VHH binders against UPF0146 protein MJ0688. Designs and how they scored, part 8

Target 1, 137 residues: UPF0146 protein MJ0688, of Methanocaldococcus jannaschii (q58101)
Amino acid sequence: MNVKIIVEFIKKFAEENNCKKIAEIGIGFKFDVARELSKYFDLIAIDINEKAIEKAKLLGLNAYKDDLFNPNISLYKNIDLIYSIRPPRDLQPYILDLSKKVNANLIIRPLLNEMPIKELKLKNYKGEVFYIKEKQI
Below, E stands for the ipSAE of ESMFold2; O stands for the ipSAE of OpenDDE; V2 stands for 0.75 times the mean of E and O plus 0.25 times the DockQ between their complexes.

## First folded at step 5 (VHH; framework vhh_7ocj_1)

Design f3 (from b5 with R58W; at its last look DockQ between E and O 0.01; V2 from the best seeds 0.00; counts 0 for: pae O 6.5 > 2, placed apart)
Fold by ESMFold2, look of step 5:
Structure f3 (fold): chain B 137 residues (1-137), chain A 120 residues (1-120)
Amino acid sequence: as target 1 above (137 residues)
Amino acid sequence: QVQLVESGGGLVQAGGSLRLSCAASGFTFSDYAMGWYRQAPGKQRELVAAISSGGDTWYGDFVKGRFTISRGNAKNTVYLQMNSLSVEDTAVYYCATETYVEYSDTYDYWGQGTQVTVSS
C-alpha cells in the first residue's frame, strides 16, 4: 500500500470534483491518509470501534462512531466524497448504499486484487487500483 | 519474507502467445488474491488480471477475453496465459499480492517484473 499515492489520488479526485467535505469510513487504526488529507479538506473519520475513534481524536481528527449496518445519516450531511481503505468485503455494499443515500462520490481502495462490488469503476493510478462511483448530477 | 518471482516473458510475434508464471513464497498462498499488472514505457501501471483465493477472476477491459489468469495452489504459482498478443501488449508484467503481517495491517508485494515484447 503506497500511502503517498493514495493521498495523491484522493486529493486529485476531490479537487477535480469540487469536494470540500469528505469522510473516511472504516478508518480503524491507520490514520496516515486522513491526517494528510485533513490538511486540505473538511474531513471526518468514521469507525464502529470506540478505541479507534478515541485514538483518532487524540491525533486531531474529527472522528465519530457509526455502524454502517444502521448509519446515522445526519453525520454525513453535505459530504461530497466518501472514501474507504481496505473495508471488510461484507461492509462494501453498505458503504455503497450510504454513498447513494447522501449522494456522495465514493472511492474504495480494497485489499489488493479484490474484485469490485457492483457499480464501481476500476481506476489504475500509479500502481494502485481504486474503485469509483461518481455522485449523480 | 514474501517473495514473488515472475518468469516466462520474452519476444513474441504479434498474434502469438506467452505464458507467464509467478512463483510465490513466504505466506499462505491459498489465502490471498493474486494479480498481474503491466507497465509500458510512459504509461501508468495497470491491472491486467486478478484471481481471488476462491478462484474468481477479474480482467482489465483491454484484455477482451485474450488472457486467462489461473493459480496452482500446490505449486504456489499464479499464471497468466496471454493469447492473440498485439504490439500494445508490450510492457513489463508484474505479479502482486497484499498480505497481512503480525506487526502491521497489510503489506503489498511486487515482483521484479518480466518483459514482454510483441513485434510483427
Scores: ipSAE 0.183, ipTM 0.535, lowest interface PAE 3.4, mean pLDDT 88
Fold by OpenDDE, look of step 5:
Structure f3 (fold): chain B 137 residues (1-137), chain A 120 residues (1-120)
Amino acid sequence: as target 1 above (137 residues)
Amino acid sequence: QVQLVESGGGLVQAGGSLRLSCAASGFTFSDYAMGWYRQAPGKQRELVAAISSGGDTWYGDFVKGRFTISRGNAKNTVYLQMNSLSVEDTAVYYCATETYVEYSDTYDYWGQGTQVTVSS
C-alpha cells in the first residue's frame, strides 16, 4: 500500500468534488494519511478506540470517538467526504450507510483488491484500487 | 534550533522508581506535544508515554499505570515518573517532540537518550 498515492488520490478527488470538510473513519493508529490531508482540508478522525483518539489528538488531529454501528450523526455535520483505509469487509456496509446518512462522498481503500460492495465503484489510480461513491445532489 | 536533553536515568533494582526529566529549548514548548520513547537492545523503538500541549496523556499498553508523564511549561521540561520498574523496562529512554515530517506517525526531534537499567 502506497501512502503517497492514497493521499494523492483522496486529495485529488476531494478537490474535484469541491470538498472542504472530510472525515476518516476508523483511523486506528495509522495517522500519516490524515496528518497530510489535514494540511489541505478540515479533517476529523473517527474511531471507536479511545486510545486511538487520544493518540490522534496528541498528533494534532481533530478526532472524536464514535461507534460506526450507532453513529452520532451530529459529529459529521457539513462533511463532504468520508474516507476509510483498509476497513474490514464487514464494516464497509456500515461506512456506506453512514455516507448516505451524512450525504457525503465516499472513498474506501480496501484491505484487499476485491470487488466492491453494492453501490460502490471500483477505481484504479496509479496501481492502487479504491471504492468510490459520489454523493447525491 | 530544537534541543532536548534527558536526565534521571541510572541503575535501579526491580520494584524501584526513577524520574526522568527532559529539558527542551529552541521552540515554543507550550505549543507542542511531548513524549517519551524507549529502545531496548535488539528491539524497535516504542512510544512509552505522550502528553499534548493541553495536558492530555497517552500511555503504551505495557505501562499499566506504573508510569506518569507530566510537563512543566514554566520550565520547558517534561517528566516521566516510573514506578514498579521491572527488568523488561531496561532501555535507553528518549525524549521527543512533535514537529513532524510528512507521512510520519512519530515525533521528529529526539534527545540523546538516558540509560535506564533495572536489575533483578
Scores: ipSAE 0.023, ipTM 0.282, lowest interface PAE 6.5, mean pLDDT 89
ESMFold2 (binder alone), look of step 5: mean pLDDT 82; pTM 0.829

Design f4 (at its last look DockQ between E and O 0.02; V2 from the best seeds 0.00; counts 0 for: pae O 8.1 > 2, placed apart)
Fold by ESMFold2, look of step 5:
Order: sequence, then C-alpha cells, then structure tokens
Structure f4 (fold): chain B 137 residues (1-137), chain A 121 residues (1-121)
Amino acid sequence: as target 1 above (137 residues)
Amino acid sequence: QVQLVESGGGLVQAGGSLRLSCAASGFTFSDYAMGWYRQAPGKQRELVAAISSGGYTRYGDFVKGRFTISRGNAKNTVYLQMNSLSVEDTAVYYCATETYTEGYSDTYDYWGQGTQVTVSS
C-alpha cells in the first residue's frame, strides 16, 4: 500500500466534503496515515486491541478502545468522516452500519482487490482502491 | 517466509507478447488476491493488474485490454499475459500481495524482486 497516496485521497475527500472531525477505525499498529492526517483534522483512532491504543496514545494520537460489533455510538458524536484501512472483511458491514447511525462519510481502503460490500462505490486513485459512501445531507 | 518469484521477463519487439509468472510460497495462496505492478525509471510504481482469491480482476487504465491476469491456485502461481506491447511498457514488473496477520490485528505487504521487461522499437 502507498501511504502517501492514501493520505492524499483521504485529505482531499475530507476537504471536499467539509469534514473537520474524522475517525480511523481499526488502526492496529500502523499509525502513519493517522499521524499525518491529525495535522489537518480533529482525529480519533479506534481499535479493540488495547496495546494498539496504548501505542497510539504514546505517539500523540487521541485514541479509544471500541468494539465495532457493539460500538459506543456516543464516542462518534459529530464525526464527519470514518475511514478504515484494510479492515477484516467480516467487520466491513459493521463499519458501514456505524457510519449510517452517526451519519458520517465513509472510506474503506480494502485489502488488495477485495470486492466492495453492498452500498459502497469503488474509486480508483493513483493505483490505490477505495470504497466510499457519502453521508446523507 | 513469504516469497514471490517472478519470471518470464526479457527483451521483446514492439507489438510482441510476453507471459509473466509469479511463484508464491509461505502463505495460503488461495485466500489472497495477487497483483502485478510495474515501475519504469523515474516513475512511481503503478498497478498493472490484480486478481482476487475468487477470480475477480482489475486492470490499470493504461492496459486498455492488452493484458490478462490469471491464477493457478493448485500451483500457487499468478500469471500476466501481455500482448501488443509498446516501448511505454518497458519496466520492472513486480508480483505483490497483501495479507492479514494471524488474529487479524494488522496486515503486511509482500513484493517480489521483479522481472525486467524491455520492449524495443
């Protein structure tokens, strides 16, 4: 994956959609995208793995543990954009459902060449592939 | 150890064809998509083609129907048939994949060492 291109796409999308608060769901131990985007947006990082959250906080990220199967909806108050990088396929419908419940834009960068789940639009950008949903206005 | 080993590159005249192969080992090949990328001197690496575990294919816009990606899961091999080659296709071609870690806590990128394709005019 190309981190520079992924940051570029998410930043451009967020600016075009007037997003100010954004969330990375399933951050794991790959912090480069979130660290760069946090320079431009009010960002929270989310994962179920407590060690990943501890590391994210040490790196200066505003990070919280949450279980996407049963999410704490209040955590996502006023989130304009949810993005997730290579989330497990089985969690993608739950991420989509969360984005609907909080009325947020959604970007998923799937594992290489995974097919979009229902309702997401495929977007090619400089060799990377994203699945997107714009929020209802 | 994950290994991806490309073969089939070489010198070919414009208008000609080549077939690239990538032998994969060290992971469950049938569970993951495979991709071909290329990089010419001074250019960014770009996607040529990808094929999902289920056979769904995707191609870079520059391919224009000239290349076909396929896979043989029984042989842990992904292929790229390249037809109607032009000088602009001259590049190092890389096989690649992305996998989940065990437990799905993270992901990894794997790349082969590449095979040179040179198209003469």
Scores: ipSAE 0.423, ipTM 0.713, lowest interface PAE 1.9, mean pLDDT 90
Fold by OpenDDE, look of step 5:
Structure f4 (fold): chain B 137 residues (1-137), chain A 121 residues (1-121)
Amino acid sequence: as target 1 above (137 residues)
Amino acid sequence: QVQLVESGGGLVQAGGSLRLSCAASGFTFSDYAMGWYRQAPGKQRELVAAISSGGYTRYGDFVKGRFTISRGNAKNTVYLQMNSLSVEDTAVYYCATETYTEGYSDTYDYWGQGTQVTVSS
């Protein structure tokens, strides 16, 4: 996984879609993408793991605990883009549903180079694969 | 090597104000988040305020709008303006940064030596 390319793609996508506030879903303990993107966007990090959230906060990220299976939609106020890095396959539908509820663009960097779930488009960028969905107007 | 040097602490009366500074060196300051933490005797170290490399801030629940974190990239310094101080704010205040470029760590990399803040009634 090329973090540089991932950041580049998300940044480019966000800029092209006039995104100002973005959210990483399932940040875990991998903060490199969020840290870089936070230079350019109002970024919030979300995870169900309280320790991950504490560490994210420690590293200066805006972070909130939330359950993807029962999301607090108020946390995602004015979010233009939701992205997730290598989420488990079984969580991708929930991430998609969240993006719909929030009416945000969606980027998933999958763990494996596989076909995207329905409603997502496969995008190749400099050797990296992404699933994307544009928000509805 | 990374250095974080706090200043601005001291004794102040309740209701008063202090401005802490943290001078950073030994890394590309503008690329990393900075934070202020505090630890009172017998208590856990807790986040006071943090600011991302992009300037987005968060604060501990106890701050309630009283404190403001800011960064001056040109001076490699992070600041904590503390207003309306109370006795409960008495603690050692620490500046911190994480400089690991991969960002996969679950620990914070570097801390300052700390500066004592004492608020008298």
Scores: ipSAE 0.014, ipTM 0.306, lowest interface PAE 8.1, mean pLDDT 89
ESMFold2 (binder alone), look of step 5: mean pLDDT 81; pTM 0.827

Design f5 (from e5 with Y103G S104Y; at its last look DockQ between E and O 0.03; V2 from the best seeds 0.00; counts 0 for: pae O 9.2 > 2, grease 24.6 > 24.2, placed apart)
Fold by ESMFold2, look of step 5:
Structure f5 (fold): chain B 137 residues (1-137), chain A 120 residues (1-120)
Amino acid sequence: as target 1 above (137 residues)
Amino acid sequence: QVQLVESGGGLVQAGGSLRLSCAASGFTFSDYAMGWYRQAPGKQRELVAAISSGGYTRYGDFVKGRFTISRGNAKNTVYLQMNSLSVEDTAVYYCATETYTEGYDTYDYWGQGTQVTVSS
């Protein structure tokens, strides 16, 4: 996984789509992407694991616990872009559903070489593969 | 310990064929997608072919039907059949995967790479 390329792609996409508020879903204990992106955007980090959220907060991230199987929609009010890096396969439909409910752009970087659920469009960027869905206007 | 070991690279004349193999160990091979990537000097690494755990495939645009990825789950091996090779295919070819640990932790695994050199 190339963190620099992932940051670059998400930043460029967010700028091109006039995104100001963004959310990382399923951050776990991998904070490098969010820490870089938080320099440019109003970012929240989301995970079900309370210990991951505690560590994210210690590192200066605006982080919240949420269960994507039953999400707290109010956390995502006015979110322009949801992105998720290596989400579990079973979680992907719920991330997609959330993006539709709050009308946000969506970027998933799946596990390397894994195909995500249908409905997402593939983008190959400098050796990384992303799957996207643009919000409805 | 996860290991990916490529074989089958070498020198081949333009128009020829080569079959790459990648033997995998240290994880439940049938649960994960596998891929082949390549990198030529001065160029960025690029996807050649990928195959999902369920057998669905995709290819880089430059492949143009010349290469075929396949997997033998009983042998924990992924293959790349390369036909109609040209000098532009000269590169180091890497086998790659990522695996999960509990929840959201993942690990990147790459083979050592095998050199493919296409002479005219």
Scores: ipSAE 0.327, ipTM 0.674, lowest interface PAE 2.4, mean pLDDT 90
Fold by OpenDDE, look of step 5:
Structure f5 (fold): chain B 137 residues (1-137), chain A 120 residues (1-120)
Amino acid sequence: as target 1 above (137 residues)
Amino acid sequence: QVQLVESGGGLVQAGGSLRLSCAASGFTFSDYAMGWYRQAPGKQRELVAAISSGGYTRYGDFVKGRFTISRGNAKNTVYLQMNSLSVEDTAVYYCATETYTEGYDTYDYWGQGTQVTVSS
């Protein structure tokens, strides 16, 4: 997984869709993508792991603890884009549902190059695979 | 120094169960994803199950609900409960930890493996 390509794709997508505020779902302890994107967008990082959130904050990221299975929708106010890096396959439907509830664009960088779940489109970019869903007009 | 030590493997009859354990040391266990892989003779190593630091799980397609991965952070141990075992599950099972280094996510550390043999 090439972080530079991932950042480039997400940034380009966000710009093309006039996104101002974006959210990473399930940031864990991998902060490089969020750190770079935070230079260009109002970014919030979300994870269920409190220690991950604490470390994200130490790195200067705006981060919040939240449970994807029972999300606090108020945390995602004005979010234009939700993205997630290598989420477990079983979590992808919940991420999709969150994007629908928030009415946000969605990008998933999958763990494996597999077929996307329902409603997601496969996008190839410089040798990397993404699942995307554009916000409804 | 990172160390992963598997246990719980052995010989079991088809339809039987095994519970594998992996004792981890040399890193902050609670900060990293853990996983189980397996490799059968003449086949590539494949993911069996993984669990994130936050407790989210994923499984190989062949698992089909038969196996369950879990972690005990207080004991720095990850477990794989394997039920309804079949001959096709015979392999060396490896414990691994996922790290994030220089822009890449990988399982960088592995145990020595534990043999699981399922007889007909």
Scores: ipSAE 0.012, ipTM 0.261, lowest interface PAE 9.2, mean pLDDT 89
ESMFold2 (binder alone), look of step 5: mean pLDDT 83; pTM 0.840

Design f6 (from e5 with D31S Y107E; at its last look DockQ between E and O 0.01; V2 from the best seeds 0.00; counts 0 for: pae O 10.1 > 2, placed apart)
Fold by OpenDDE, look of step 5:
Structure f6 (fold): chain B 137 residues (1-137), chain A 120 residues (1-120)
Amino acid sequence: as target 1 above (137 residues)
Amino acid sequence: QVQLVESGGGLVQAGGSLRLSCAASGFTFSSYAMGWYRQAPGKQRELVAAISSGGYTRYGDFVKGRFTISRGNAKNTVYLQMNSLSVEDTAVYYCATETYTEYSDTEDYWGQGTQVTVSS
């Protein structure tokens, strides 16, 4: 996984879609992408793991604990883009559902070993693979 | 050590077929997804096809049913059957795997690539 290319893709996508506020779902303990993107966008990081959220905050990220199975929609107010990096396959439908509820664009950087969600489009970018769903305007 | 070795590339006329093979070693083959990528001159690398450990497949938009990825688990080999080839399919084709553990970062591995040339 090339973090630089992932950041580049998300940034480019966000800019092309005039996104101002973005959210990473399931940040875990991998903060490089969020840290870089936070330089350009109002970014919030979300995870169910409290320790991950604490660590994210220590690194200067705006981070909140939330349960994707029962999301607090108020946390995602004015979010233009939701992105998730290699989330478990079983969580992707919930991420998609969240993006619909908040009316946001969606980017998923998938794991290689999973079946894609039909609602998402496969996008190749500089050797990296993304699933995307553009907000309907 | 993870090793991926591609074979089966070559020169073929438009409308023809090729079957690429990738011999894998150095990891639990049956536990990880395998994929084929390609890179044409002056173009970006792109996913051609991938197959999960469970046999689920996905393809690039350009494939349009022409290619089929499959696994030979007993032989630790992944195949790419390419039919109805066109000049646009000319590229170096790479075999790849993505490995991860529950507590570690994901690691990508690539083969050396095999040249596929489709003539008009």
Scores: ipSAE 0.018, ipTM 0.407, lowest interface PAE 4.6, mean pLDDT 90
Fold by ESMFold2, look of step 5:
Structure f6 (fold): chain B 137 residues (1-137), chain A 120 residues (1-120)
Amino acid sequence: as target 1 above (137 residues)
Amino acid sequence: QVQLVESGGGLVQAGGSLRLSCAASGFTFSSYAMGWYRQAPGKQRELVAAISSGGYTRYGDFVKGRFTISRGNAKNTVYLQMNSLSVEDTAVYYCATETYTEYSDTEDYWGQGTQVTVSS
């Protein structure tokens, strides 16, 4: 994956949609995208893995543990954009449902060339593929 | 211990053809997409073609129907048939994949690359 292009796409999308507070769901141990985006946005990082969350905090990210199979909705109050990079397929419907519940924009960058769940719009950007949902206005 | 080994590169005249192969090991090949990328000196690495585990293909805009990606799951090999080559196709070509390693974690794997040089 191209981290620079992923950051560029998410930043451009967030700016075009007037997003100020954003969330990365399923951050795992790949912090480069979130660290760069946190320079421009009020960002929170989310994962169920406590070790990943502790590492994210050590690197200066606002990070919280959450289980998307049973999410703590209050963590996402006023979130304008949810994005997730290479989430497992079984998690994707839950990410979509969360984005609907909190009325947030959604970006998923799936694992290389694998199709995400339905309901998302495909967007090609400089060799990367993203699947998006815009929030209701 | 994922390994990706490209072969089939070399020198070819403009208008000619080459077939690249990438032999894969150390992961469940049939479960993951495979990709071909290229990088010319001083340029950003760019997607040439990708093929999903289910056979869905995607190509970079510059391909313009000249290249075909395919996979042989029985041989753990992904191929790139390149036709109508031009000088602009001169680059190192890399085989790549992305896999899951742990819950919510992933890794990128790259071959060492094979040089393709197109003479006029």
Scores: ipSAE 0.529, ipTM 0.774, lowest interface PAE 1.6, mean pLDDT 91
ESMFold2 (binder alone), look of step 5: mean pLDDT 82; pTM 0.831
ESMFold2, look of step 6: ipSAE 0.467; ipTM 0.749
ESMFold2 (binder alone), look of step 6: mean pLDDT 83; pTM 0.833
OpenDDE, look of step 6: ipSAE 0.008; ipTM 0.222

## First folded at step 6 (VHH)

Design k1 (from b5 with D31S V101T Y103G S104Y Y107E; framework vhh_7ocj_1; at its last look DockQ between E and O 0.57; V2 from the best seeds 0.00; counts 0 for: pae O 2.7 > 2)
Fold by OpenDDE, look of step 6:
Order: sequence, then C-alpha cells, then structure tokens
Structure k1 (fold): chain B 137 residues (1-137), chain A 120 residues (1-120)
Amino acid sequence: as target 1 above (137 residues)
Amino acid sequence: QVQLVESGGGLVQAGGSLRLSCAASGFTFSSYAMGWYRQAPGKQRELVAAISSGGDTRYGDFVKGRFTISRGNAKNTVYLQMNSLSVEDTAVYYCATETYTEGYDTEDYWGQGTQVTVSS
C-alpha cells in the first residue's frame, strides 16, 4: 500500500468534487492517510475501537467512536466524502449504506483482489485501486 | 525475503497470445491475493487482473474478456493468459501479491516486472 498515492488520489478526488469535510471509516491504528489529509480538509476519523480513537486524538485528529452497523448519522453532518482504507469485504456494503444515508461521495481502497460491490466503480490510479461512488448533483 | 518471480513476457504480433507466470515465495501467510498490473511508457500503472484466495476474479475495463487470470497448482502462483493482444497492450507487466499480516492489516509485494511488446 502506497500511502502517498492514496492520499494524492483522495485529495484530488475531494478537490474535484468540491469536498470540504471528509470522514475516514475504520481508521484503526493507521493514521498516516488521515494525518496528511487533515492538512487540507476538515477530517473526522471513525472507528468502533475506543483505543484507536484515543490514539487518533493524541495525534491531533478529530475522532469519534461509532458503530458502522448502527451509525450515528449526526456524527456525519455536512460530510462530503467518506473514505475507507482496506476495510473488510463484508463491511463494504455497510460503508456504502452509510454514504447513501449521509449523501456523501465514497472512496474505498480495497484489498488487492476483493470483488467490488456492484454500485461501486473500479478506478485505477498510479498502481493503486479504488472503488468509488460519486455523488450525483 | 519475499520474492515474486515473473516470466512469460516477450515480443508478440498483434492478435497473438502470451501467458505470464508469477511465483511468489518468502512468506507464510495463508490468506493472500495476487494480481497483475501493467505500466506503459508515459502512462500510469493500472490493474489488469486480480484473483482472490477464494478464486474470485476482477479485470480492468480494457481487458474486455481477452485476458484470464488463474491460480496455479502450486501455492502462491498466478497466471495471466492474454489473447487477442494489441499494440496498446505493450507495457511492463508486474505481478503483485497482498497478504494478511496482523488482524486486517495487509502487506503488498511486487515483482520487478516483465516486458510485453505487441507489434503491429
């Protein structure tokens, strides 16, 4: 996984879609992408793991605990873009659902050979693969 | 320690076929995915084909049924059968593998690439 390329793609995508506030779903203990993107966007990091959220906060990120299976939609107020880095395949439908509920663009950086959800489009970018769903205006 | 060895590239005429092979070694994880990428001169690297450990496959839009990715009988081997090749398919083709490390974390490994040249 090339963090630099991932950041570049997400940043570019966000700018092209005039995104101001973005959310990372399932940040875990990988903070590099969020830390870099937070320089350019109002970013919130979400995870079910409280320790991950605590660590994210220590690193200066806005982070909130939330359950993807029962999301608190109020946390995602004014979110323009939801992105997730290598989420488990079985969670992708829930991430997609969240993006629909929030009415946000969606980027998933999948595991290398996971099959895409039908509603998502495969996007190649500098050797990295993304699943995307653009918000319709 | 992890190595990906590619073979099968070369020069072929348009309309011809090639079969690329990749053998990965040096890691012990049972859950892995393998795929083929390519990079043409002056262009960005792009996914050609990928296959999961469960055998699910996906292809780039440009493949259009011309290529088939499959796993070998040997563990951590993958093939790319390329038919109906065109000059636009000229590129360096890279084998890649993604393995689970801890939890949901993964690690990527890449081969050095094999040249595929399609002449008109």
Scores: ipSAE 0.134, ipTM 0.589, lowest interface PAE 2.7, mean pLDDT 90
Fold by ESMFold2, look of step 6:
Structure k1 (fold): chain B 137 residues (1-137), chain A 120 residues (1-120)
Amino acid sequence: as target 1 above (137 residues)
Amino acid sequence: QVQLVESGGGLVQAGGSLRLSCAASGFTFSSYAMGWYRQAPGKQRELVAAISSGGDTRYGDFVKGRFTISRGNAKNTVYLQMNSLSVEDTAVYYCATETYTEGYDTEDYWGQGTQVTVSS
């Protein structure tokens, strides 16, 4: 995956949709995209793994533990954009449902070449492939 | 170690056809989606075609029905049939995949590429 291009796409999308508060869902132990985007947006990082959250905080990210099968909706108050990079396939429907519940824009960058998520619109960008949903106005 | 080896490139006249192959090893091929990408000199790499483990396909917009991706799981090989080639298709063609690793991570793998040159 190309981190520079992923950051560029998410930043461009967020600016075009007037997003100020954003969330990375399922950050795990790969912090480079969030660290770059946090320079431009009010960003929170989310994962179920407590050690991942501890590491994210050590690196200066505003991070919270949450279980997407039973999410704490208050964490996502006023979130304009949810994005997730290579989320497990089983988690993707729950990420989509969360984005609908909080009326946020959504970007998923799945595992390379994986079958498109039918409810989301496919976007090619400089060799990367993203799946997006714009929030309802 | 994961290896992806492309073959089948070469020089072809406009309007012609080529069939590319990508032999894969070092991972459970049938469990992962495979893709073809291309890069012309001075241009950005772009998706040509992808095929899921279950055989569903997708194509870059410029393909317009001219190319077909397929896979042979028994031979750990992904193919790209390229028809109605034009000079604009001249590029190095790469196969690629992304696999899960131990722990919470994934890694992407790229072949060394095969040159396709379309003359007019």
Scores: ipSAE 0.371, ipTM 0.713, lowest interface PAE 1.7, mean pLDDT 89
ESMFold2 (binder alone), look of step 6: mean pLDDT 82; pTM 0.823

Design k2 (from b5 with D31S Y107E; framework vhh_7ocj_1; at its last look DockQ between E and O 0.47; V2 from the best seeds 0.00; counts 0 for: pae O 3.1 > 2)
Fold by OpenDDE, look of step 6:
Structure k2 (fold): chain B 137 residues (1-137), chain A 120 residues (1-120)
Amino acid sequence: as target 1 above (137 residues)
Amino acid sequence: QVQLVESGGGLVQAGGSLRLSCAASGFTFSSYAMGWYRQAPGKQRELVAAISSGGDTRYGDFVKGRFTISRGNAKNTVYLQMNSLSVEDTAVYYCATETYVEYSDTEDYWGQGTQVTVSS
């Protein structure tokens, strides 16, 4: 996984769609993407793992614990873009649903072996693969 | 240590076919995916086809049923059967593998690439 390219794609996508506030879903213990993007966007990091959230905060990220299966929509106020890096395939429908509820753009950097869900489009960018759903105006 | 070796590239006339092969070695993983990417001159690298360890496949939009990815009988081998080739398919084709590693993370490896040239 090329973090630099992933950051570049997400940043470019966010800029092209006039995104100001973005959210990473399932940040886990991989903070490089969020740390870089937080330089350009109002970023919140979300995870169900409280230890991950604590670590994210220690690194200076704005982070919140939340359950994707029962999301607190208020946490995602004014979010323009939701992105997730290599989430489990079975969670992608829930991430998509969240993006719909929040009315945000969606980017998923999938695992190579994962099939896209129907509503997402495959986007190639410098050797990296993304599933995207653009917010309709 | 991990190596991906591509073969089968070359020059072919439009409408022709090629079969690319990739053999991966140097690692032992319980679950992995393999795929083919390509990069044409002046263009970005893009996914051509991928196949999971379970045999699920996905293809780039431009494939349109012309290409088929499959696994070989040997472990860690993957093929790309390319039919109805056009000049737009000219590119360096790269074999890639994404493997599961510890802590639910993944690592990806790339081959050196094989040139595919389609003449009009």
Scores: ipSAE 0.054, ipTM 0.540, lowest interface PAE 3.1, mean pLDDT 90
Fold by ESMFold2, look of step 6:
Structure k2 (fold): chain B 137 residues (1-137), chain A 120 residues (1-120)
Amino acid sequence: as target 1 above (137 residues)
Amino acid sequence: QVQLVESGGGLVQAGGSLRLSCAASGFTFSSYAMGWYRQAPGKQRELVAAISSGGDTRYGDFVKGRFTISRGNAKNTVYLQMNSLSVEDTAVYYCATETYVEYSDTEDYWGQGTQVTVSS
């Protein structure tokens, strides 16, 4: 996984789609991508693990606890882009459903070589593979 | 301890064929997707082919039907059949996977690579 290339792709996609507010779902304890992107966008970081959220806040991220199996939709009001890096396979349909409910663009970078849910379009970018859904205008 | 060992590379004339193998150990092979990547000197590594745990396949655009990825779960081995090779296919070919590790984190693993050289 190349963090620099992942940041490049998400930033380029967000700029091309006029995204200003973005959310990382399932951030866990890997903050590098969010910390870089927060320099350019109004970013929130989401995880169910309270310790991960506490650490994210200490690192300066705007972070919130949420359970994607029963999400607090109000957290995502006006979010233009949801992205998730290596989400568990079982969580992906819920992330997609959330993106539809709030009408946000979606980027998933799944576990390497895995095929995500079929609704998403494959994009190869500098050796990384991303799967995207554009919001409905 | 995860290990990926590529083999089957070598020198091939343009238009020829070559079959790569990647022997995997140290993880539950049948549970994870496997992939082949390539890198020429001074270039970025790029996806050649991927195969899911369920057998679904995906190929880089440059493959254009010339290569086939497959897996033998009984032998913990992933294969890449390469046909209609051109000089543009010259690269080191790597086998790769990413697995879950402790506490829902992940780690990716790469083989040492096998050289494929295509001559005119």
Scores: ipSAE 0.326, ipTM 0.706, lowest interface PAE 1.9, mean pLDDT 89
ESMFold2 (binder alone), look of step 6: mean pLDDT 82; pTM 0.825

